# Ledger of designs, part 1: VH-VL binders against UPF0305 protein MTH_811

Every score and structure here is a prediction.

Target 1, 155 residues: UPF0305 protein MTH_811, of Methanothermobacter thermautotrophicus (o26902)
Amino acid sequence: MKGSDALIMALRNMAATLGVYDLMEVRVFLERSCRFVQERYRAIYVDAYMSMVVDSVLDLKAGFSGTPEMDDARYSLRDALKRLDEINAPTIVGLTVLYRTYVKGEPLHPPGTPFPGGFEVEKKDGVHYCPVKDKQSDNPEALCDICIARQSPLP
Below, numbering starts at 1 at the first letter of every chain, in headers, positions and changes, except where a header shows other numbers; antibody chains are not in Kabat numbers.
ipSAE, averaged over its two directions, is called F for ESMFold2-Fast, E for ESMFold2 and O for OpenDDE. V2 adds 0.75 times the mean of E and O to 0.25 times the DockQ between the complexes of E and O.
[cut] stands for letters that were removed.
Atom coordinates printed by the task and the answers are left out, and those that the model quotes come from them; centres of patches stay.

## First folded at step 4 (VH-VL; framework fv_firastotug)

Design s1 (from f11 with heavy chain D105E)
Fold by ESMFold2-Fast, scan of step 4:
Structure s1 (fold): chain C 155 residues (1-155), chain A 123 residues (1-123), chain B 108 residues (1-108)
Amino acid sequence: as target 1 above (155 residues)
Amino acid sequence: EVQLVESGGGLVQPGGSLRLSCAASGYSISSGYYWSWIRQAPGKGLEWLARIYHSGSTYYSTSLKSRLTISRDNSKNTLYLQLNSLRAEDTAVYYCARHPSYYYESSGLFDYWGQGTLVTVSS
Amino acid sequence: DIQLTQSPSSLSASVGDRVTITCRASQSVSSSYLAWYQQKPGKAPKLLIYGASSRATGIPSRFSGSGSGTDFTLTISSLQPEDFATYYCQQYGSSPLTFGQGTKVEIK
């Protein structure tokens, strides 16, 4: 079995253990974490993130059959697994990060995700850009260092 | 209710050192929040010094990194700031403060502050 | 580093007055990352406004914030006796975190 096959099997098995309670816990955590985010962005951001998490779980429960895009990741899979273990990441968080980064080749926040100030995650010439990646560089819980997106060239 | 209480300030001579403490109550410092030390010189504004995460990761102002060490003791629910090679310009009230959220606010807001402890560096 | 300059450094006002304090940044600051704090003598600072214009929980409606780019303003629409204090702006959009020098609001 190749490592990519083993990863997909592991993620599918993880997804099989997740239910509505796990999704509700993520939403509660996000809403609490965003309580000082401007109100006009808070709900949109939380809903966008939850949609991405739900889509990840449902794709894996349905038996995703795509080809992993491991070569796009800045972090090796090994280093990402070590990072998730170090922060004691919940199963649903680990699943989402690994699926988006190493299976889909997509950023943790989908293109079009809004951030305060009118900025958003965008894809240009095959590269994903995030307006807040560098702001999170010293936050060990942010997981932005695993994310495929690069810092947007903002003022 | 979240409360932070600083202690350990006092008079020191130039070149000396002090260890400041910040006792937290009403929450556990290991709970997923992160914390900073901020100082305020007499008649001056506020200056951020250092931050520690619940994971133990530490970050410092570039100019002061060599003279400061931020740490914590989870069993005592207490944060510390070690100050070394003190200079007259380090005279200030030192505050500990909590950051409410890491989402977009890793450089962040302060939702709870201690009352401060005065450090005077004089010969 | 982003330097924040407040004006005036101090002002004298009477109860009922409209008070305006300005904060000017040395470079552009997103309105999403500008806060105001109130500090009374012998007390720690207290968060008043975050994201340039959002009042923190429990803060009276007479306090309002506005601004974008390099120019931000804190307004107290009808000064009350408990509002005599020093006010600080803070940016949290760039490392290191920086504060203004403060504006002292004194009773006339």
Scores: ipSAE 0.074, ipTM 0.637, lowest interface PAE 5.8, mean pLDDT 80

Design s10 (from f11 with heavy chain Y103F)
Fold by ESMFold2-Fast, scan of step 4:
Structure s10 (fold): chain C 155 residues (1-155), chain A 123 residues (1-123), chain B 108 residues (1-108)
Amino acid sequence: as target 1 above (155 residues)
Amino acid sequence: EVQLVESGGGLVQPGGSLRLSCAASGYSISSGYYWSWIRQAPGKGLEWLARIYHSGSTYYSTSLKSRLTISRDNSKNTLYLQLNSLRAEDTAVYYCARHPSYFYDSSGLFDYWGQGTLVTVSS
Amino acid sequence: DIQLTQSPSSLSASVGDRVTITCRASQSVSSSYLAWYQQKPGKAPKLLIYGASSRATGIPSRFSGSGSGTDFTLTISSLQPEDFATYYCQQYGSSPLTFGQGTKVEIK
């Protein structure tokens, strides 16, 4: 079967089931999860992440017709779906991860996403770099292993 | 309010096994938080032992992983720590503690701790 | 494993004193993921500082943290009677999670 067309169709169908309350739930969860993020970064980090999630959902609801970029992903689609299932990822999180990784070919945190310490996700010569990727290795719930970004050369 | 109550401590003989419980209230252990066991020998510092995530994934201290099992029962909202082949050096107050978040920035912090339960390994 | 070494191991101070405790890491702590805890005898530790410099909710302003890389400091600007305790640093920038050996702040 043509997996790329099936993926886009499935993502559009998932997006169609999502409403404002699903977005609000993610925001509340993210704000609570960022309670101990340094105050100067908290609001900017939450807003950046929510913008990425909202853009993904709205893009799919508008009927995005691009070709999935599975070849650039670290994980195969099959392995990513298994991973999302293992952690019981909410539909909106799963949709965002799959859309950014396999359709857009973009990292889970877009370029410019700030992290404590003054570091951010950046793109150089077509490659995305994240300052915290390797540091997530002990967190089995982290989705960094699906993400296309590579560890930044210096912290 | 999150409350954690440890139980199962007491006097244990060398070579025996230990199973501690941590009953959580005011919060579900199956939600978006993570949980650890930490111990402290009398008059000594803190030592992290093991962590469990809401999905059931586990992570252990390298020095103890061969003798240690962390688990949970979501229906009882309770965490467990099983420690085998007990030695005098395992004498400590054992705490369970919560990590506040899925996100890396806060997932290694401990925002709530139990009262601790004393384990004494002696003949 | 990142080893954390605190200095001093103990100190004697009087109410009103400025107290400084240092935590040195054997390797760089990423993103300043360094926390400080207070522990009173017979009690569980209490989170004071996270991200090297951010105070946890309800923690008095006399407590402050600073530092990055391998060198971190906890400062109590004017020691109060309730501050006599043992203080621990903890890194959460890499696995396994590790704590410093502790610094006892005792009354002179």
Scores: ipSAE 0.061, ipTM 0.631, lowest interface PAE 5.9, mean pLDDT 80

Design s11 (from f11 with heavy chain Y104F)
Fold by ESMFold2-Fast, scan of step 4:
Structure s11 (fold): chain C 155 residues (1-155), chain A 123 residues (1-123), chain B 108 residues (1-108)
Amino acid sequence: as target 1 above (155 residues)
Amino acid sequence: EVQLVESGGGLVQPGGSLRLSCAASGYSISSGYYWSWIRQAPGKGLEWLARIYHSGSTYYSTSLKSRLTISRDNSKNTLYLQLNSLRAEDTAVYYCARHPSYYFDSSGLFDYWGQGTLVTVSS
Amino acid sequence: DIQLTQSPSSLSASVGDRVTITCRASQSVSSSYLAWYQQKPGKAPKLLIYGASSRATGIPSRFSGSGSGTDFTLTISSLQPEDFATYYCQQYGSSPLTFGQGTKVEIK
């Protein structure tokens, strides 16, 4: 089988094992990770991320049959798997990252995700932009290198 | 209750080495937090030294990179800072400090600090 | 490296005074990732403000932060006896993490 068919099958198998406790684990992780994010951004960010995770799991549980987009991802799938393993990512986080980047071709933070300073993730002319991608270049735990989004021009 | 307790400071001669320890209690260092060492010379300001991430990846201040090694032992819930080729200007109180998160916009903040341990480089 | 310069280096004030401390960065601090810490003699620093303007849990409302880009300010609206301390700004917009040189707030 093609690598893309193997990936989709693996993601469907992972999704089949996930339940409400895995979603609770992700929410706790996000709330912990965002504790010092400004309050007005934190709630919107956490809710947007949780919606993305839920949508990814539900799509895969429903037996997604579309062709993977596998487009302009900077990281190879092998490197992405290695990165997720290195940071000990929960299964549901790994599933979401791989699904959005290598199947959907969508950013890890949905368009409209707000960041301090009045900036947000946006889609313009078919390209996704994130205001904090370059800022995360020195953070080895960041998953930005796996994300399709480009750094927003911030004049 | 989260606590960080530094130890291993003391008097050392120029050119010597020291290994500082930071024992964490009230949480597990393997739980996804990451940690820095920061120092403060007597009567002077704060200087960031090194950071270790959950993955084991390390970052160092550019001026001290060749003389410092940051490490951790998850089984002992302890951070370490190895200082080599010590000079009089390395005399300082050394703090370990926790970062509350390692992604989004909180990855450089310090929410808990140890008491500090004094390193004196003299004679 | 981003260098942070605080002004003034020290000041003398009385209880009830409005105190303003500034922090200037050598280059723009991304996303206003600028924090303020309070340090009392013999003790570790304590986080006061993060994200330039967000007050940390348990910090009194008399402390406020503002600013963006290269210019940031910490204000204490009505100085209390427990506020006599040294204050530090810190940027976390880029590595290496850097601190200002500190501003000592002394009893007049």
Scores: ipSAE 0.013, ipTM 0.605, lowest interface PAE 8.0, mean pLDDT 80

Design s12 (from f11 with heavy chain Y102F Y104W)
Fold by ESMFold2-Fast, scan of step 4:
Structure s12 (fold): chain C 155 residues (1-155), chain A 123 residues (1-123), chain B 108 residues (1-108)
Amino acid sequence: as target 1 above (155 residues)
Amino acid sequence: EVQLVESGGGLVQPGGSLRLSCAASGYSISSGYYWSWIRQAPGKGLEWLARIYHSGSTYYSTSLKSRLTISRDNSKNTLYLQLNSLRAEDTAVYYCARHPSFYWDSSGLFDYWGQGTLVTVSS
Amino acid sequence: DIQLTQSPSSLSASVGDRVTITCRASQSVSSSYLAWYQQKPGKAPKLLIYGASSRATGIPSRFSGSGSGTDFTLTISSLQPEDFATYYCQQYGSSPLTFGQGTKVEIK
């Protein structure tokens, strides 16, 4: 579709501006930002996030032109772009969010991302669940509102 | 070395207004950290008041939001708290504090605190 | 709102003693998002423990935290002269952020 083609082209143009130093800066920022994340979860969380970011950038640099099959994004693309602009999201963050949500139909934290309490991001019966989505509901800079994942049910 | 220095406290009459400042040094407040104001009444515990994010988005304690405004000036590397319609119950030491990260499980922690500034509301 | 109650409200101890402070939440604290702070007279609080059991950088190993759900504990295994202070628990599992009333550790 025309809109999907325009989005993919824009994301590929964004990816073309990114190099290895941008990826290194994101890792350094994540390591610093996660220094108070419980030790057992920190390394796995950072590595999972970086793998997702790297995969997104490399897919787009390699000329990915797939068609998204997603149908229930919480935000319209227009609203998501406005949201990312309002929080001054870095190009690499914006690219990753838009690619995963509107092209791949995948959550911002990959399935298998562990969180304290023994919970993890999981896909069950076609639905993605995140254990911390509701804990970010009052954080205006959290991007959970444009993530397809739903809050995990109580055990 | 990171330092936060509050100022603007003092004696104020009930019904008055006050603007507190928090000057940061050793790092930039525009660098992606969150900031809160927290108060402590004499001999009592700590109470969270308001939070501002590096983007400028604000969040407030429900009981106080109508009387409180948190703001910042990136060029002065300074955080502000405006208090209106002051009452005796607002007498407290007011602290500014930094959240270490915007990430989900550390955004509620406070890793650096200012020295505090005393606000006394009395007739 | 989650209310945190600390026990005891004050205690007297000697250097070398094992000190235990308890924090009880009015409802379950999700994911053990509970922190402990130390405050000395005239000073701002200092972060000691986060995530119920993780020690902050530079904090001596004699400080340890434990617990989950509604019951949390801060332990000082061998009290030192510089440890006489007031200690506060804080939950960050839900909004608004809330603190306990404090526990004063004073010289016997």
Scores: ipSAE 0.036, ipTM 0.646, lowest interface PAE 7.6, mean pLDDT 80

Design s13 (from f11 with heavy chain Y103W D105E)
Fold by ESMFold2-Fast, scan of step 4:
Structure s13 (fold): chain C 155 residues (1-155), chain A 123 residues (1-123), chain B 108 residues (1-108)
Amino acid sequence: as target 1 above (155 residues)
Amino acid sequence: EVQLVESGGGLVQPGGSLRLSCAASGYSISSGYYWSWIRQAPGKGLEWLARIYHSGSTYYSTSLKSRLTISRDNSKNTLYLQLNSLRAEDTAVYYCARHPSYWYESSGLFDYWGQGTLVTVSS
Amino acid sequence: DIQLTQSPSSLSASVGDRVTITCRASQSVSSSYLAWYQQKPGKAPKLLIYGASSRATGIPSRFSGSGSGTDFTLTISSLQPEDFATYYCQQYGSSPLTFGQGTKVEIK
């Protein structure tokens, strides 16, 4: 088996152990983490992230059939696993991060995720851009190092 | 309720060193927050010095990095700041403060502060 | 580094007055990541406003924040005796974290 096939099997086995209570725990974690997000973005951000998590779990439970994009990841899988362990990420969060980054080649915040100031995650000419990536250059807990998105030009 | 209590301040001579402590209660420092040290010279504004994440990763202000060490002891639920080669301009009230969240939308806010400890550097 | 300049540096006011404090950044503060803190003599700062305009839990409605880009304001609509303090703005849109020099609100 290719390494990418082994990763998909591991993620599918992980997804098989997850249920509705794990989704509830993720929502509690996100609501706590977003307590100081500007009011008008808080619910939108939480809901967008929950939709991404749900879609990842359900896709893996259904038996993912796509082509992995491990070669597109800038951050190594080993270092990503170390970072998730360091922040004590819930299993479902770790699964989502690994699936989106190393299997789907998509950013941790989906395109269209709004941020204050009129900015959002966007995709241009095959490249994903995020307006807050560089803000977190000194925050290892943010997981931006794992994310495939590049810093958006800011005014 | 979260409470932070600084200690270890006092009068220190130029060229010396000191170690400040910040004892946390009402939560565990290993439980997923991160902490900073901030200082305030008499009659002046606030200056961020250093932060430590629950993972143990540390970050320092560029101007003071060579003289500062931030550390923690999870078993004592205590944060430390070591400052070396003290100068008169290091005279300030030193605060420890908690950051409320890992997430970048709220990263860098301070939701709880200690009451501060005065350090006077004088010969 | 983003430098924050507050104006005025100090002001004298009476109970019931409307007080406005301005914070100007040397560069645009990304996504309005700007906070306001209140500090009373001999005490640590207390978070009042985050994200330029959102009140922290337990903060009275007389405190309001506004602004974006480089220009931000804190308004106290009807000053109370407990509001005499020094106020600081802080940006958290880029590293390193920086604070304004403070605005002292004194009793007339």
Scores: ipSAE 0.072, ipTM 0.651, lowest interface PAE 6.1, mean pLDDT 81

Design s14 (from f11 with heavy chain Y104W D105E)
Fold by ESMFold2-Fast, scan of step 4:
Structure s14 (fold): chain C 155 residues (1-155), chain A 123 residues (1-123), chain B 108 residues (1-108)
Amino acid sequence: as target 1 above (155 residues)
Amino acid sequence: EVQLVESGGGLVQPGGSLRLSCAASGYSISSGYYWSWIRQAPGKGLEWLARIYHSGSTYYSTSLKSRLTISRDNSKNTLYLQLNSLRAEDTAVYYCARHPSYYWESSGLFDYWGQGTLVTVSS
Amino acid sequence: DIQLTQSPSSLSASVGDRVTITCRASQSVSSSYLAWYQQKPGKAPKLLIYGASSRATGIPSRFSGSGSGTDFTLTISSLQPEDFATYYCQQYGSSPLTFGQGTKVEIK
């Protein structure tokens, strides 16, 4: 079986097991994880991330038939699967990360997501940039290594 | 209610080893957070020692790395700190503390602390 | 490593006073990832301020933080009896995590 076909099949199977309570659980965890983020940014981060998660699940439940962008990922699919397994990532988190990175070629935080200091996730000349990717370099659970975005060229 | 309770402190001899425990209650240590050990010498400030992540990955203070081992037992919901080659300078209150999230915005903050356990290194 | 130096190391104040504590970093703290903690005698530290200026949930409005780069300040606008404690700044913009030496706020 070709890797891309196996990935799409696995993601569709994952999506088939997910329901409204899995989405509610993710929102609760995101709200608590962002409780030390300023109120202005917290609502934006949680809502943007939840929209992205919902869109990922619904696209796969509807029987997505596109071609994966596996060759564009900086982190190999094999290494990504190993990382998700090592951190015991919930199915919905694993599905979202793999779908965004290897199927859509989009970052985990949507473009336009604002960050403290006047920076944001942006796409320029076909490349996605994130201002906080290198801030997670010491966090072995950070999924930034799997994310398609490159570190922003900061001053 | 989230609680962290340290134990294993007391009077220890120079050159010996120290093993501290931190029992967590009110939540599972396996749930998407990570934890540190921090110490405070009498009348002095706070010093970060070591961190363990949900994945089991560990990080240490560069000055103490060769003498520290941080670990956990998920079945007992407990964190541990092993410190070897004890010196008088290791006399301190030892705290375990939770990081609220591995998300970048709150990474490195401490939202819950134990009450600390006093270790005195003296002959 | 980023070293944090607090000033003053101790101060004496009366209830109702405005208290200002400063924290100076040896290098710029990225994204203002600087926190303030309160520690009462015999107790564990308690998070007051994060991101240099955001008050943690349940912390009274008399506590405020400000600053960026290398210079940060914690202000208590009207000191209450329960505020006599030691205060610590902490940076979390880079590894290893580091704390200031502490500022003891004592009764005058």
Scores: ipSAE 0.058, ipTM 0.635, lowest interface PAE 6.5, mean pLDDT 80

Design s15 (from f11 with heavy chain Y103F Y104W)
Fold by ESMFold2-Fast, scan of step 4:
Structure s15 (fold): chain C 155 residues (1-155), chain A 123 residues (1-123), chain B 108 residues (1-108)
Amino acid sequence: as target 1 above (155 residues)
Amino acid sequence: EVQLVESGGGLVQPGGSLRLSCAASGYSISSGYYWSWIRQAPGKGLEWLARIYHSGSTYYSTSLKSRLTISRDNSKNTLYLQLNSLRAEDTAVYYCARHPSYFWDSSGLFDYWGQGTLVTVSS
Amino acid sequence: DIQLTQSPSSLSASVGDRVTITCRASQSVSSSYLAWYQQKPGKAPKLLIYGASSRATGIPSRFSGSGSGTDFTLTISSLQPEDFATYYCQQYGSSPLTFGQGTKVEIK
């Protein structure tokens, strides 16, 4: 079987064990990580991320049947697993990151996710762009290095 | 809980060099935060000097970059600042300070500061 | 480099007074990346406000920040004895990081 089939089965098995408590745990993790994000944007960011997490878990619980859109990620799957372990990411966060990046070929934030300054994650000519990817390149806690999105061409 | 303690200050001669240390306790400097050195001349305002990221990337104030080196030793949980070609104008209290996160919206804030160490440059 | 100018440089006030300090930037501060710090004599600065208007954890509600672009304000709605200190604005929208010259709030 292809590696993508094995990964999908592993992610489905993980999703089957997750419940409401796990969703609460990831919200706590996000609130802590975003404690100095501007108050007016913090709730929007957290809610957008939680929606993406919930959608990923529900899709896997329903028995994913779409066509995997595997794309090149900066990190190999092995390196991504090591990275998630290094930052002590909750299981549900790890599941979401692996599913979005290595199964769906989509960015960690869907197109239209708002960022301070009026910027958004965009999809243009088949490529996903994020306005803050390069700002996070030196951050050992960021998951941007796993994400498929490229830096937006900003002034 | 989190503490930063500066050391290495004192009397130094013009034209010399200084090396300051900042010992961190209550957290590990290898745990994903990044740090700056900031100084304050007697009776004057705050001046940012240099920043070091977890990755080892460094950034310096434009006016001082030729005279500054910021570094760290993870095994000693300690930050360092070296300043060369000392002048009377370098007389100041030197602080080390932690940035709360690398997160794009909070990068550049300071959440914990050391108590400072006084450096006096005089002949 | 973005230069920050605070007004006034010093002021005298009594307990219970409303104190207003302004910070003007030489260039627009993107995304309202402006912070305010409090420094008491002989001590290190303490973060009060970030993102122009968000209060840091544990900071009393009498402290508030406002503004955008080039004009920012810190307000203390009812001055307390522990609030006599020097206040600094700081921008973090661009490198290098820069601070205002400070505003000293003294007992009247």
Scores: ipSAE 0.079, ipTM 0.647, lowest interface PAE 6.1, mean pLDDT 81

Design s16 (from f11 with heavy chain S101T)
Fold by ESMFold2-Fast, scan of step 4:
Structure s16 (fold): chain C 155 residues (1-155), chain A 123 residues (1-123), chain B 108 residues (1-108)
Amino acid sequence: as target 1 above (155 residues)
Amino acid sequence: EVQLVESGGGLVQPGGSLRLSCAASGYSISSGYYWSWIRQAPGKGLEWLARIYHSGSTYYSTSLKSRLTISRDNSKNTLYLQLNSLRAEDTAVYYCARHPTYYYDSSGLFDYWGQGTLVTVSS
Amino acid sequence: DIQLTQSPSSLSASVGDRVTITCRASQSVSSSYLAWYQQKPGKAPKLLIYGASSRATGIPSRFSGSGSGTDFTLTISSLQPEDFATYYCQQYGSSPLTFGQGTKVEIK
């Protein structure tokens, strides 16, 4: 309880320092990072990710005070903070990751995010599935290990 | 722009060791990309050897892991590959190559390659 | 490990010909994460196609890729003199990253 209240307070304080230029910077970063994403998916992916980031920042600026989905046994906050520091994640990305995983209990890519092959992030029977989670298993820079989504059965 | 230049190749004795360098220019190796070493034996195909992420994390081909060390020096903007216990079958052109990003579906592509450096293992 | 097998291993063609190269995977490649590279003698490989069908920036429209699952194809619709090279497929859907053995396109 204490820990969840402290996390929400820290995230709200972090969100209070963020402005439109921080959002523009993360969009530029995503567009550059996605330059080899198949063109039919690139704009949709960037827009979906930016919508998720914007929603996270605005929720926190508005003083979100719901019940956090904290699960230290599965998603150690300590390990997540260490991972974000190791990859030098921008503040706005770190805020979004922590908010979605520990407060909202939502995947790092929103449901409906498309991936090549006709697959998308989806929720079935209360479980979120991502088609590319296992592809990132050998990538230490990926944040999939702190994402609530599970690997889709088919991709 | 990105340019990669390998060096350190040449004639090496069997059982010896080798340290290859890959000097990057036009881009900082500490800026969030990750990098691999790939080799190609004369007249043969490409073989991935090792990669290093900007965090310093390293990954190796399982068949060569015991003989390879990949590293970097951010101050020199240079990547390295150390290969030990050299054998005749290690004769190859060695390339360093950049991965464009670890985001979304471009992880694992090679967008820039060096010119390659020839390593000949012969007595 | 996913093994990639290219067919043919070599072919002879004339300028203006349509050239088709296939790449077959020993198991399904996730999300069509399959790339094609061109390598000219004494040069490093150059990325042509990624995601099975997307052309990299600056690559001529005569190069096209297709396929999914275990079967992939690179097509050069009208071969030009500068296209004589060795072509490699590469999967990046799973670790370790693997390449095909290559297809050499030679002048007839």
Scores: ipSAE 0.094, ipTM 0.656, lowest interface PAE 6.0, mean pLDDT 81

Design s17 (from f11 with heavy chain S101G)
Fold by ESMFold2-Fast, scan of step 4:
Structure s17 (fold): chain C 155 residues (1-155), chain A 123 residues (1-123), chain B 108 residues (1-108)
Amino acid sequence: as target 1 above (155 residues)
Amino acid sequence: EVQLVESGGGLVQPGGSLRLSCAASGYSISSGYYWSWIRQAPGKGLEWLARIYHSGSTYYSTSLKSRLTISRDNSKNTLYLQLNSLRAEDTAVYYCARHPGYYYDSSGLFDYWGQGTLVTVSS
Amino acid sequence: DIQLTQSPSSLSASVGDRVTITCRASQSVSSSYLAWYQQKPGKAPKLLIYGASSRATGIPSRFSGSGSGTDFTLTISSLQPEDFATYYCQQYGSSPLTFGQGTKVEIK
């Protein structure tokens, strides 16, 4: 990505079409998708993800006008758009992924998101680390490839 | 409700090839779930064989990867397992099973199973 | 590959008994990604427990799971007639997915 404000305008237009029912449907989908995640982590994960989605939508609805903060991600913006289309990602998911990765330079799971085993997403020396990125390497639906986070050095 | 129905089993010859089918109903196999084939030799335990993801990407058990091909036909809502170079030890009930969702903690679990189809490899 | 070994391989029990089945892993199972399945003769397995200790929807409270690392246990607190079956542990903490050899719970 080259820092074009065209991306921000496109994301703002997407956000303008989203409302509370879109957010409710994402929460229902996440809760259903996480029904076999250990209960202790399920609520924290769902709430963290929903907070991130809500913040992304509301920031864009409020007229975010900043310069994109671009970080090193595995996928270029062009490849990320193709990836989201291939997996038929919902508009709200695509908006959130693109906003966090290419505008904010933040991971898809916020720092402090816990995972089973006592590991969590963390930031060290300006680099975001996720304990589960490599565990998703054979999952073509995972958006880890777009995410700026790198695999934690934890086994 | 979700149903998976296997077919294609029966008596097969050593050294040949086998293609099993798994017909899904009550949902679309293109819906973003993942699917595996699992087998069980008579009186023995369960053995995971292969997985296919919504995107069509495949993953195989290390011991059988050279002899297995998992595939799907979205228009027929059907999954397939091709097994080559059949041996007596491939005699088993073969199950197809669905993985429940997108989150990594659930990607290795099986929430719906077919009834199974018996394959006997004998001369 | 992580090998799972169940003990006992079979047991005989009466209705109302407390039954415990153990699953030992050859290596530590990441994040307690360990599941238990029930299989009745001629039927497909049914998910009982995931994440070592969480009951799947619709599974009676008499089923419970515990453990971490390499040692895991499935407990049936008061065995019912419908519980006579073979039980399998499964790890999903690393690839390839692997199952234990099974524990058959038979009528005494």
Scores: ipSAE 0.111, ipTM 0.656, lowest interface PAE 5.6, mean pLDDT 80

